# VH-VL binders against o27280, part 275

Target 1, 266 residues: o27280
Amino acid sequence: MDSMNVPEVLEIKRIVEESESVKTFIFSWDFRREVRPGQFVMVWDFRDEKPMSVSLIDPVRSEIGISIRRVGEFTDRVHGLSEGDLLGIRGPYGRGFELMGRDILLVGGGIGMAPLAALADEATARGMRVDALVAARTADELLFLDRLEAAGVNISTCTDDGSCGFKGFAHERLLTLEENHDMAAVCGPEPMMFQVMRILDERDVPAQLSLERYMKCAVGICGQCCLDDTGFRVCAEGPVFWSQELSRVREFGRYRRDPAGRRVPW
Below, E stands for the ipSAE of ESMFold2; O stands for the ipSAE of OpenDDE; V2 stands for 0.75 times the mean of E and O plus 0.25 times the DockQ between their complexes.

## First folded at step 11 (VH-VL)

Design X2 (framework fv_cemiplimab; at its last fold request DockQ between E and O 0.89; V2 from the best seeds 0.85)
Fold by OpenDDE, fold request of step 14:
Structure X2 (fold): chain C 266 residues (1-266), chain A 118 residues (1-118), chain B 107 residues (1-107)
Amino acid sequence: as target 1 above (266 residues)
Amino acid sequence: EVQLLESGGVLVQPGGSLRLSCAASGFTFSDYGMTWVRQAPGKGLEWVSSISGSGEWIYFADSVKGRFTISRDNSKNTLYLQMNSLKGEDTAVYYCTRGDYSWPFDYWGQGTLVTVSS
Amino acid sequence: DIQMTQSPSSLSASVGDSITITCRASQKISNYLNWYQQKPGKAPNLLIYEASTLQSGVPSRFSGSGSGTDFTLTIRTLQPEDFATYYCQQSLSTPYTFGPGTVVDFR
């Protein structure tokens, strides 16, 4: 068994409160094990295990960050932890984002900004111009704004209720933006991503999108995260996909599979 | 055969409220987003609202935001449109259609007439 | 919002004729355009989706073309049952918008 598949018990070095429902847990990381934005790790609280995107990659401090939204029992337990507590981390897994060109557009919704924040850091470090469209239901749910701003990212915000930035959805805001980009990275709810992808397609902007599916093994063997028709495994061939790949995925933006394998509509 | 049947259209006074229903059959209702489109007498088609299969993703035209609510009961294969604070310009035939952001409006009901008049 | 226009607003033709209806979007919408047919007193029917894909059950005499901002619906060998109003609709983004319609009458 590959050492990467054995959870490493790590101490929570720091906890950053990103919002009322989102915390970033920071761990010491041995960067001899490469990690890329868009990849995920399996987080083990010694009772259950869940896939989480890497939201911070800091080789200087030898740290990674994992942002977790409080949405259920597992995340409730994790959110109850303190600095110094232990978690099991295995990975990283999956295909991460690729950076191309000089100008990149990031479009994120809610916790979907987690992997994009990491990507933003890498892109800015490479001297790329980074524009970010950050979407949320309300202003208090917008994530990583200060971090992105500090990195030199040009930020546009949109909220469903208009409490911050553009009132409306990400795809609607995107239509009002006239800037051209060499590539785009998208992560968030699939209905958002689906509609954003169409706009990017219309503009001939190469786009990568990160999917979320129920994962069990994270190593492409169990098939729990397989996409219908294509056979794509989100944990192996993804979670980052090119728009051309997702155009072949019938279920994208329409439905997903639950842990029992049942179809659940978006 | 896919069938959509609207009901609830009546005469109502300005400021009044009305709920429309659309009964769906002939397909797995929850697999599809649904949409309301209206047509004023002698006029063209106007998109009103769309709702995803689960009901979690909802979209409205600006003309009805804050006044209309869209919902669905997948256990009853029924789509609803709650219309509040009705105005004269809301007078139209309201069509229930299958489709949303991910699917064209490929099936339509016969429509139900809503008349807002004093 | 994306505005849709159609030309002509109305036209008269004879059975057997070939007619073309044009639709224009205020901005590029790629191929995210649908065509609908509505007969008097009836609900609309989908004819074409994604600019050129014929909906199942629709006669082959109907065809759609175009991309970007300019689109066309062509009806070859017009039939009596084709008397109707035709609408284009952009499906790129909310709010979804329809063209004003083109009325096709018979001479």
Scores: ipSAE 0.938, ipTM 0.967, lowest interface PAE 0.5, mean pLDDT 96
Fold by ESMFold2, fold request of step 14:
Order: sequence, then structure tokens, then C-alpha cells
Structure X2 (fold): chain C 266 residues (1-266), chain A 118 residues (1-118), chain B 107 residues (1-107)
Amino acid sequence: as target 1 above (266 residues)
Amino acid sequence: EVQLLESGGVLVQPGGSLRLSCAASGFTFSDYGMTWVRQAPGKGLEWVSSISGSGEWIYFADSVKGRFTISRDNSKNTLYLQMNSLKGEDTAVYYCTRGDYSWPFDYWGQGTLVTVSS
Amino acid sequence: DIQMTQSPSSLSASVGDSITITCRASQKISNYLNWYQQKPGKAPNLLIYEASTLQSGVPSRFSGSGSGTDFTLTIRTLQPEDFATYYCQQSLSTPYTFGPGTVVDFR
């Protein structure tokens, strides 16, 4: 019987402060449990459990990294931990990104760059040409720029306030970029992803987008991560979806549901 | 059913400021993004600004960036447009409409006239 | 910015006529194109979104077509209430832009 459904308690090996609000927590990992970019893990702090994307997949050092933005009580508590402290981890779960062709565009907003950084490492290791559009509200919130540059990724930046790169939103910057990609991978705030998807659809670029929804079981049984209209389970059929799958989901880009089932706008 | 009612349009001098309001009813206001569109007398429609349901995602036309602010109070079902540093070319009927990046502009108010003149 | 143009600027027609209005975008916008109707002294009304989808309550004599840069609005069997100004609007990306309008007048 596989223990994926029961959290394994792991020691925090190293903490990297990626920004004022984002930390990467590094753990030793047995890669007999394969991990793919775009898959997620459930992180348990002994009070609550939340899905988090894997940002570093390093089989050589037997390490994984999980990047977490401080946004509420759970993430505040996790950010208060130190090296040597314990967290429960179960997974990985979900469908990761699939690479195709020779030229890939990454479009990431904020913490959404985390799974895309892992994907960039895999894509460059396979000899693909990688362009990344990295978006944030401010320059100080742009994530993983040095890592992407070191990997040979061609970076374009945009910030809402114009403090670095293009002043504006990711979809507005995308309109000014070259259209020569075999696929795109998109992760970030859902309004960003919705608007980016429209442009990629117009360009006939196959796109995969990573969604976040409320989860409990993470293995497709409880139904808490189901999307309206199609019944897709984000933890099973996703979190990475093709753009044509999402075009059938009216909820995408428009709202989400809280744990009580109420509609919450973006 | 869905109703949008703008108010606050008056005569103001160039360089002045004005705040428009739009009262919404007949739908769950916080579920929808909202937009201001203006129309100069005898002219076509011009998008001004949009705001998402939560208020977190805000967009402006270049002609008003830095001068106008859009906001909403979801507890009062009200959309606002704060207009500063007004110019003659801001003279228009200002319409409140339901929609943003995720929805077409499907319901419109009757508009409120802003005149910027000495 | 994506510029929108419309043709014709105005036209005259009779009740019962079938008319076509065209809209052109300065770059490809897929099907992210809406049509609005505005009667004198009134607010605009949404007719069609996503190039060809009729808004609820819009009569079936209205239809839209096109993709990419060229779009049409067709009104079959014009009625007295259809004499109005028609605007297209792209919704691909901010800043959203409208066409300059097409005035449909009674002959």
C-alpha cells in the first residue's frame, strides 16, 4: 500500500528567501517517487494542509523545493519555521506539464513562476529553446530571474508599476513579443491566465495552464476541487489543463468557490 | 432585473475634480467586474476603465491613466470613478456597464453627463 | 493598441431590407469581438459577443460572423426599432477599443 495518501514528516533542509513574501523550502526526497513539473504536493503543518507547487526537482542532490508565498494564516505559520523544523508532505499529485516541440514560452505571474522554473530546467535540459515572460506587481516581486538566466532562458519582464521591464500586465506585454513558439505553459493569477490564454488562442499556440482550487483529499475522491460545468477535478485531471479543456469551463478566469461553496470573484 | 444608475455628472472647470457613482441592483454585484465607458457629444464610445469583481484587477485607457481612479464598495453595491485634472476632452456622457476582461459589457446605465468648461 | 474601423459610416435602408455592417481590426483578434446597438439619446445595448453569439433577448434577425480581422453584423428584415448606431468592440486585450460606429437611418 502506497503511503502517498498519508503525509510523510520531513525535515526542512534549507530555506531560500526568494523575495520578501516568498520562501523556498528544500527537502531531501526519494526520487523513486517521481515528480514532474506542474504536479503539486499537500503540505501539512500539523494544523492544516494546503496544496503547493514544486519549484525545484533535483534528482542529483535528492532534493525537492517547494516555494510558498505568505498570504494567510497557514502560510504565515510555515514562513515562521526554521531549518530543522518539520512539515508533513504527501504526493506528488496531479497532471504535470507535457513538453512538445522545440520552442516553449513560459508565462508566469508571481508565485506561478515556481512550477515554471522547474519546467524551464527540464526544457533546457532537453535542448529546447525557452522564452519566459515573468510578471509581478513590482520589481522586488519578480521571481527566479537569476535561476532562469543561468539556465539559458530568454527573459522578458513586466511589472504593474513599471519598476522593471514593461509597465503593464503580462497579456499586454505578450502582444509585443514574437509569436514563434510550439507551445506555452502558463501559471499565475487566474485573471492573468485568462487574458494570456486569449492571445495564445489567437496565435494558435498550444497552451497548458495550471489552476489552483480548494482541495482536501488531493486524489480525486472528495470532489472539493471540481470545476463547474465539466466536473474536472483539479487534483486529478489537472492542475495543468490544456487551453481547449478550459474553454469549456465558464468558471475559469471569472470566479472560484470557497470551502463553503460560495462564489468568490477574482 | 439588472439596473445600473449613474450619478454625479455636473459642470466642472478644467483642472477640477469630480467623483461619479453607479448604484447597482438586481444581481450579485461582487460576482461581476464593472466598467466605465464614455461618449463625447455626437461622438462614439470610448472605454475608460474596468475593475474586477473583487476590486483587485484594474485597467485604464491611456487617455485617463494617472488622472482617474476606479473603485467599488461591494457592501453598498456601488461603483465609483474619481476624475482628477479634468480636461475639455473629458466632456462626455459617462456610462456604467457590467463587464470586464472576463465578460462582455452586457448591461448599461442611462449615463451621467460631465461637462468640462470654463 | 488595437484599432477598430467600421464600414460604412452610415447607410440608409427601408423596413424589410437586409443589411450588413463590417468591422475591421488592426491586428488579429480571433473571435473576441462584440457588437452594440445604440438608439438616439439612449444607452448602448449588447447585441452579440464573441463575434457570433447572440445576447439573451436579441432577435434572431441579428447575426454576426467573422474571425481574425474582418467581422460582419447582419440584420435580416429590418424593423423600425433597428434604426440606430452600431458599434463593434474588440475584447482580446486592454485597452478595449470600439469602432467609430455605423449609423443606420430610415431611407
Scores: ipSAE 0.741, ipTM 0.879, lowest interface PAE 1.4, mean pLDDT 91
Fold by ESMFold2-Fast, scan of step 11:
Structure X2 (fold): chain C 266 residues (1-266), chain A 118 residues (1-118), chain B 107 residues (1-107)
Amino acid sequence: as target 1 above (266 residues)
Amino acid sequence: EVQLLESGGVLVQPGGSLRLSCAASGFTFSDYGMTWVRQAPGKGLEWVSSISGSGEWIYFADSVKGRFTISRDNSKNTLYLQMNSLKGEDTAVYYCTRGDYSWPFDYWGQGTLVTVSS
Amino acid sequence: DIQMTQSPSSLSASVGDSITITCRASQKISNYLNWYQQKPGKAPNLLIYEASTLQSGVPSRFSGSGSGTDFTLTIRTLQPEDFATYYCQQSLSTPYTFGPGTVVDFR
């Protein structure tokens, strides 16, 4: 939950280049304003404001990190910034992940590893056994492997092109992994999440999935924050949802809506 | 009503290439993933490849990986299968079906026969 | 890969009979199973998806049941147009796999 809905102007303390297209921006943070894995913040460059997942939560160093993929005009401008430059941060917002049991499976695709990296830190700090399946189209799009290794996470990788680890998709790799987990957390492109969810549901593993479109609720975009299913509207506090909630939504994994309300297929 | 019509099946020599097409009508093409399924003479059904509504998520059977390419043109409501390095074992009727990871294969075209022989 | 088997490979029946075809998956697939009918020289037709949901337009004499690894297709009061080959298919994960088929012939 956020304590204030007012942007705070913060100095970029450090920038970590995660890949050619992803950077993590690190800021000093006052942890009187609690932040949990799975929550997001609104990042303001003094022209536009966009939602971004929190990827690092470090109370010991009093830092948070926000990982941003370069995908358009706003993110191009932010990627051009340097240490010492200023950004407005508002939040955090949204429902974070819940941890339960003794072991957890993380399944992340591309930039979806960002909120899962923060979750991995919390889970390992609690003494949980953490297994991570990190998926990407190519090896250079695999994110946070060094950070996960440093945290003691058991890592499996897969790439669509076979450039690192298993050649194939996350769900295909998951089928070859037989170990039970008390829970799972999944974040990435919706087609990946849809197929992973089916396998986890078959195994009776409670799963939480993080949807990018629900982060846009903070800016009041109704068409991007609601899911319909034969007249049933699912407008809940996101971005994290249980698999049971998403399994009844026909749109999940198939299409989303742009700001104009038009269907955009996956 | 929903219609799918395959074309392009002919006799080709081993090592050759061929492109199959599937013309779709009666539904919003881009809202659905599409699939190719084949059936060798006198044999059962074998999944070949699936493609998502946008064309960005693509899956192949191991038997055709590296040799076949699936693609779609949503502006023309058409699905394609580019087949390269053809082998005798690729001889089959190729069916175009509507569906992928998110939808059952609910409508099928009548099929187009590909024969790979010298 | 998930292997699918069907039994029997063929059966002979008369109009009015009730028949049952079984399908088994090599690992659990929940209810992610579809049934198809194929008549000689024709394309397959979807009968049932998610193990037990009838496709629109499919007669109620067709029913599906099962979950996990064992599934059945039942045709009650067999009609002349029901003599065909029936295939099951798992839809849990790529690579999608079909059973070898069950041929239903006149006795």
Scores: ipSAE 0.804, ipTM 0.909, lowest interface PAE 1.0, mean pLDDT 89
OpenDDE, second read of step 12: ipSAE 0.916; ipTM 0.952
ESMFold2, look of step 13: ipSAE 0.717; ipTM 0.874
ESMFold2 (binder alone), look of step 13: mean pLDDT 92; pTM 0.944
OpenDDE, look of step 13: ipSAE 0.906; ipTM 0.945
ESMFold2, fold request of step 14: ipSAE 0.687, 0.729; ipTM 0.866, 0.881
ESMFold2 (binder alone), fold request of step 14: mean pLDDT 93, 93, 93; pTM 0.943, 0.943, 0.946
OpenDDE, fold request of step 14: ipSAE 0.935, 0.933; ipTM 0.966, 0.964

Design X20 (framework fv_cemiplimab)
Fold by ESMFold2-Fast, scan of step 11:
Structure X20 (fold): chain C 266 residues (1-266), chain A 118 residues (1-118), chain B 107 residues (1-107)
Amino acid sequence: as target 1 above (266 residues)
Amino acid sequence: EVQLLESGGVLVQPGGSLRLSCAASGFTFSDYDMTWVRQAPGKGLEWVSGISGSGEWIYFADSVKGRFTISRDNSKNTLYLQMNSLKGEDTAVYYCTRGDYSWPFDYWGQGTLVTVSS
Amino acid sequence: DIQMTQSPSSLSASVGDSITITCRASQKISNYLNWYQQKPGKAPNLLIYEASTLQSGVPSRFSGSGSGTDFTLTIRTLQPEDFATYYCQQSLSTPYTFGPGTVVDFR
């Protein structure tokens, strides 16, 4: 009844080093617990628990993957683990992406490519044409390019410094790409997502955007995981939202809130 | 009352460097994106550069990329524009403005004149 | 880059006249267009944002319309303080671009 809220202790089967700062941890998974691209799990290292997006969903091998960027004490400890070590996993939680139409545009920035990589696998398996715009500050921070290429995805890249692909930001590159997509999915820093959303809205392309902030608690645990004007809770109603919903949220792309509720600019 | 006050504009030789400052008051500086816009004598407005409230997101016009840098000190409510490798074409009044991708340029300073000439 | 053009480049008008200035974008920008007023020797002032929304404190005689590529600024019953240069600016994407300006002179 509550089994989804109890952590399972799972062995790290394989670790893939995606970049200097990002690793994907792969676990055997019992797919009696469905998991969809865009959902997240709570990762427990037996001291702290943090939400992480699922980046690999492979029912054929009975595996899931969780991509983790090194940003603090918890992630530093997890990055120190080896194949054969144990982690607690509970979930999945949240609303996943919906797929529709024949072609999809993915726009990802940094670690935001993690949930989009899982979505790309599903979309290509369903026979959709997948175009991906992968953005990062430098070439070294572009994620999942080999995996996307292997899946048959049409890839465009951009880097702030011009070290790979278009020199500039995702929204600037998007203006130069063809505008005929049935839908889009976007994940990355909020300033990037806000600007990308405006271009997609102009093109009348329905978009789903994944908000990683406020995933500080599991679904139903706290009421503080809300968006400013809408009352949506990222843990309960997200993390994936339609662009029509987010275009009416005053704080989206402009500021966030700290644990005390104070405004913090992007 | 929202106020923006630019300073630093002077006569500089081609190839020289100059730093402009903009002192902000009357609002929570760190909550707003800030932008530099310039205007050559007798000409129209040209967007130069923008910076997010945190300072992490920075954008430049192609004409100044690699030569100019934008920065801010939120503890001092001050915006900066560091201009290097100055050209005659950079001669303009430089305006400090509040706003960028998420907000229109709703408040402007009085401008500071930069002249690049031998 | 998104190119902006304005028409006319200049116009002469009298107090009490109604005038219209047009702005065109080289590609669709939805309603992401702002209008600014600049008086000689002064900084620009925001008049209208998102094509048709009046900035707080701007007189109701100013109005904006349009979407996509074609936009207009209308000033009803010109007042002496309205003789100025007017600029449109697209806000869809960086690099942000301004129109070349329309000078409204006293006749």
Scores: ipSAE 0.535, ipTM 0.787, lowest interface PAE 2.3, mean pLDDT 88

Design X21 (framework fv_cemiplimab)
Fold by ESMFold2-Fast, scan of step 11:
Structure X21 (fold): chain C 266 residues (1-266), chain A 118 residues (1-118), chain B 107 residues (1-107)
Amino acid sequence: as target 1 above (266 residues)
Amino acid sequence: EVQLLESGGVLVQPGGSLRLSCAASGFTFSDYEMTWVRQAPGKGLEWVSGISGSGEWIYFADSVKGRFTISRDNSKNTLYLQMNSLKGEDTAVYYCTRGDYSWPFDYWGQGTLVTVSS
Amino acid sequence: DIQMTQSPSSLSASVGDSITITCRASQKISNYLNWYQQKPGKAPNLLIYEASTLQSGVPSRFSGSGSGTDFTLTIRTLQPEDFATYYCQQSLSTPYTFGPGTVVDFR
């Protein structure tokens, strides 16, 4: 019933290969339809529709970028597309990140760096000091390092296997970084976000965390998505939440829901 | 009622291998992280390893990293600790406990004794 | 690693006494601190989590306080079953670390 709920067919203008498993698809966009970092769109390949975070917001070129990791049948098909091919896009959806203060910390794991890369661009354009902790299992899974460097971001890396930067997990690396921030934005697997949130809480740094699972619960896809511990409805209020809100949710970092509503552990 | 029952502790020679098991009952096993904590005779508690509900997120103490592996079989409600390249300093009672990063260690098994000696 | 220390290492007490055990973290851990009790020959049991929240089923004579680096466990009106070793444990970050323990012994 909403015009924003109908896909617009857009041409893929450019494809950037971010890694062997991640590509950014770039489209022309009419910025009379505002897009903010942390929001997502529904991507339709004329067979299936999936939510994807907006990773590039460029009003000067009138372009948006959508970064997609190859994890299943839908994403494998989309990865097979070329410049000039068409995809359906609808949205944007969801509550984006809110910037405040002068100094911001970004903590991203894997594809979770996608919405944070867009946020980094906006924060640096506003003259904020941006520190980013980029985490992945291995060096080849670290994303957007060149974009962050070009934007003037101060980068720290960590990999589980020690192949780049700190050997260990994001929260373990963050514990060794002794820097004050006015706010933080966090996106990645929920176990990473939960543990990072604890350290930020200890430092009294207000944090906004993006819950990937909200994207599966956009209006028209799933009516059962909620953070059931508190009755908090992710699809209505997310994907971005303040750490104070998430600290009251027992499910955060532990399990999510499948399409049948069953608990799926992290 | 929540129960955790460890098994597998025996005497092994240095350099040997051993697999410990922990049978869980009385709760939805896959909803919880699980942890191994050990205690050397007459000493305090030492965290060894933790695993998320799905088994995808795994953490180890530096003292066991590269030698031990933690795993779980949610269909059997069982937690495992595979111990390789055992050293004398690994001699301890090994406790299975519920919880890890998002939940306190709120239930503990009775422990299983591993002795590493010649 | 976050190092945990406890004081005293041991104390002698009588039934009916009130005792206090101190735990200190080498860096700030907010309220991410748990207390455990271990009786001789038995597994530990959780008493308190998040510095001051009493675990269900634990008698109200047990209480925890503190934040940051300094924490205390208090046992009011000590009972015979309270003679045990008590451990604090930080839950802020891996590797999780325990204090060395405080032995509460009969006088």
Scores: ipSAE 0.739, ipTM 0.882, lowest interface PAE 1.4, mean pLDDT 89

Design X22 (framework fv_cemiplimab)
Fold by OpenDDE, second read of step 12:
Formats: C-alpha cells, sequence, structure tokens
Structure X22 (fold): chain C 266 residues (1-266), chain A 118 residues (1-118), chain B 107 residues (1-107)
C-alpha cells in the first residue's frame, strides 16, 4: 500500500464518460500517498502498463481520477472495463505543477486538459482566479467544460472547425487575448504547446508545460523518455517542465521517439 | 544537398483547380515541416500553408482557407498543394520551403508560376 | 494578424558601404523574426533567424539585431552579390507574415 513502485490493485469505483473517446476512471485513494496535479500514475491492466495523468484529486471523497483517451489496444481494453473491475495503479510519479500568484492561465488541448483540470481544482480551492483556454479539434472533443465551469473557471474554447468558440488553434486564440497572468500551465499536443509557449514567453508569463513521452519504468532508470539534448527524463525531471527548461530541449515540439527509440515527427 | 523542386504551375481559368507538387531530396523529409509561400508578380512574399512532418498538423492563411489543401507523401518525399476555386489574386510564383512553426524557412525551391486568368 | 513593415522600401548603395534595414512588427514578437534575401528571378534565402542568429553559410558581414517590435538587418562592406530584396518575417504565430521588402540596388 505504501510502496510507490508496486502496483496496487484497485477497484474502479466510477466511470465518467467525458467524450466519445475519453473516460475518467475513479478510484478510492489513500491520501497518505500524496498526489499533485501534473503527476502521473502507471496503469496496469495485468497485460500492459501505461502512464496516465491524474485528472481528479478529491481528498474529501478520498478519490482520484484518471482520464484515458482511447487510442490503442491498451486503452481499448481499459475502455471496455466496467465499474467494479480491477486495475493496477502504481505511483504517483514525476514532477507536478507548481502554483504561484493570484491568477493562472490554463491552456489545454484534447486529453491535455486532464492534468489541468486537476490543477484548476487546486487553484480555485486556493482562491486563485483561473482562466482556461480549452482547445480541441471539434466541439464534442472539448473536455471538462462543465467541471471547470462548476469550479468557477473562466473558460474560453477553441476548436479547429469552429464548432465551438474560437475557430482556429489555441495559440491563435491566445494571441487575441490581451490579459496577462501570473503564471500559465500548458498541456496538449506539442505543436500546440510549442507555439503557446512562444506567445507566453513574449508576454513574460512564467509557464509550466506538461510533456507526454513513451515511458517504461517511470522511475528514471530505463531512459526511454529521455529528451534530446538535455537528457531530461520526462518521468523523473518531468512531466511538468518550466518553459526555460524546455527552451533547452531541442526535441520539444519538433519530434518524439517511439518505443524503439526512432524519431517520429509531429 | 537539400533540394526542393516545385512543379505544376500553369495557366488556369478562374474557378479552376490545380495541384502543385514539390519534390524534396537531400534530407530526411519526414523530419521537417514544410511550407508553401507565394509571391504575386512584382509583389512581396505571402505565407500560404504549412504542414507538419507527419502531416497531422496543417495551417492555412485566411486567404486560402476552404479552397486550398496541403498534403504530403513522405514515402515519395513530395509535398502537395491542391488549389480549388482559383481566383485572379492567386496568381503567383509558389515556393515550397522547408520549415514550420519550429523551424525557419531555411531552404526554398525555385518556385512554380500559377497564372489565373480568363 | 501581425503586420510587418520595413524601412526603407528601397535604397541605393555602393560596394563597400554599410547599410541598415529596419523591420517593425505591429505587436511585440520577442526575437521571433527571420530575415531573407531574394534576388531577381530567384527564391528567397534565409539569412538570419531568431533576430540575430546567422544562418550557416551566410557571410559574417550580415547581422541582425532587435527585440520586441523593432529589428534591424545590417550589411557591412556591401558586396556586389548583396544587391537584392530583403524581407523580414515574424515567426511568433500563424499566419506567418512577411514585411513588404527592401530593395537594395546600385547607386
Amino acid sequence: as target 1 above (266 residues)
Amino acid sequence: EVQLLESGGVLVQPGGSLRLSCAASGFDFSDYGMTWVRQAPGKGLEWVSGISGSGEWIYFADSVKGRFTISRDNSKNTLYLQMNSLKGEDTAVYYCTRGDYSWPFDYWGQGTLVTVSS
Amino acid sequence: DIQMTQSPSSLSASVGDSITITCRASQKISNYLNWYQQKPGKAPNLLIYEASTLQSGVPSRFSGSGSGTDFTLTIRTLQPEDFATYYCQQSLSTPYTFGPGTVVDFR
């Protein structure tokens, strides 16, 4: 129970269908094991294991939520599960977000909103003003809108097809917004994050960005999630990075590596 | 040596369609985003469209949105620009260039002339 | 959209001269600015990226400076091959926009 690296078999307490492709799996959680927004857990379906961001942290209910997008065989299996079914969870791992200031901007794309939703809850609970730019390809892919609204978050939406909110990309929408914030948290596709980061940099807004990479061990040993050229391990030094750190990472926004270590373009 | 070679530019009537091609060589094509930039006769440069290495991320100038399509075939090291509903103001030399949001336009083809006229 | 302007639109110079071209953005773009050179009938060539970084293979007589909204391209000891049109381009956000260009011709 207290061992960080041993998967704990947990029962799926509740499943929330966030969208056609995204479900949030809720588990009872012993909060003697601290978890922070931006951290991830390794989810084990007794066949394979994948890193997933924590999207819900509820100390009152003693629950955590993990949002999973259906993208492959592993996630297909997990999406086939029901309440009461079991999953192995180990963690949490990685560096989470740090909150500072009075107002924060969240910029999320697709499933990238998962860790940001958890951050939004913490920020609002601390009495911070939270603005969220939520981006997706289409309206039906926008995540956590009701939840964010209920938390008192000021939401701006952006869709590629214009089906909801601003028609275009998150960085384009951000450029139209004049207000600055004390800090920003960004999570989503790296092409989005890269371009958003530049705008935030231009505006001198401190920014934290959460990266996604192929992870195997989650404990900084295997090196599968190392970033060129810094050697940063996403599972250990990340997944949350400051913009200043990522500015040193040539790989960021340009390419990633597949499980075989080959470069894959965005 | 990095080389980009555009082709497909011809005379077309307003409302017509045309597909441009850009053959790339001398580098790992899939590692780079690619961009189309055009230049009307005697005028400056205008960004038209960009596409990421995988082709998943696509960007357009407002002037061509809904009319132009950008694509790539990494197996053939080729970039394409499908131009529909062409207008007189689309008349230009079209350049393919290596680069995107994360990379400056560091290599350019010699361009291909598209003329839209009745 | 971010609008780019250049000054002057044209200038005449002699071989050996030092010239400066200015570029201005309608809003702050940090150092996300590139400079290109284009000769008649030819494709543009990248000279400088990120406001001041010289592209590989470009002579050191070319230099760029500036940040925010105002940028400059300087060519020291102008050579015959430097007579061309020069464009600035912002790389902060789509749509990427170019300046109108500055023609550098022989005096």
Scores: ipSAE 0.883, ipTM 0.938, lowest interface PAE 0.6, mean pLDDT 95
Fold by ESMFold2-Fast, scan of step 11:
Structure X22 (fold): chain C 266 residues (1-266), chain A 118 residues (1-118), chain B 107 residues (1-107)
Amino acid sequence: as target 1 above (266 residues)
Amino acid sequence: EVQLLESGGVLVQPGGSLRLSCAASGFDFSDYGMTWVRQAPGKGLEWVSGISGSGEWIYFADSVKGRFTISRDNSKNTLYLQMNSLKGEDTAVYYCTRGDYSWPFDYWGQGTLVTVSS
Amino acid sequence: DIQMTQSPSSLSASVGDSITITCRASQKISNYLNWYQQKPGKAPNLLIYEASTLQSGVPSRFSGSGSGTDFTLTIRTLQPEDFATYYCQQSLSTPYTFGPGTVVDFR
């Protein structure tokens, strides 16, 4: 943790435009500090810092990538940067994905494909069969399809508006896909993840789900990294949780909390 | 105590439009998803549409996609169903229920009858 | 689309009887199944969720069992107020689907 607690000022080596609203920022990285898929870093623009999932892990080129969706003032500023500009990076933090078995299903929604793209690279490098269900509102919001295809991943897509692949939601598409996976990894909006989790539970497929809202807890910013089902308290470090942990959390898929602790419904 | 009170059901001509309302009380409305379920005269129950607590996640039965819109006003504790391009097959009692993908349909309103006929 | 079927479509029973209604899903749904009761002219009431969990306030004579594709609702020692139509509903995935209903009438 010691060497990860101080931000390194790193030069933006390359920027990849993934969509109109998403960019991947690539940095040189010293892999003496290991980083695993599912982990995140704190990105500091010298004014504010935000947690961002690591979307590219390439020890051969000594590079990491961080994919950022434009959603507010911080991300607007970062999107305005160019190659050669500087950002502060500290980490990695959090529980990463664990790989098991011979085949894996990835289910990603929107920017949730970012940590899953890094996972796909690792799973493929280990010789696993990788199937990915990539979901978005429209075709233009589908992310990392070229990377997944280049890695040999079997891709299915779905869009709410039917502009690419299955017309409908990830969970509806999942019902038509094969049941024979040793594990699954899921990342996206919680309502999508909740419904996908139920289908994977029915298939007895162990699933790991990544929750952005628990990233700050992993760096010690808040003390509320706890999963409750009323009388049964379980405390676990995020952002990646097993489905059996989340199945006991009344809030999962229903509401989250703002900085003041007020319930914010999904 | 949980109460759901529906209104808006009337006789309407084919191709017409109608908005149903459901007034909720006795619980924190925004903490729950809500659902519309309908029942044609003498027939069984058919799920129509569901909406998450925030109103951002919306699901429809294929039979009503493109014609119906579900919405909610959390400040007024009210659920809506906007019905357009009505067909004879839409004739039914429409029930407002508490619950969605994350919660069973544990409370139901009295129902409001929509008749689509010339 | 997950299709739900119920058997029987109707049955006649007397007060004090024990009855069983079955529900079958066209594909596996784990335990994501709910049971509802609807009395004539009234809205449905939730009886059971997650295949076997009784809703608060529902009499213990009602019980549910099953998983995967086959489910049962049992009413022991049938009471006069139990003469109603019973519906199963899968809660695994949208679009949610109900069974066609089972009518329980006086013998």
Scores: ipSAE 0.757, ipTM 0.881, lowest interface PAE 1.4, mean pLDDT 89

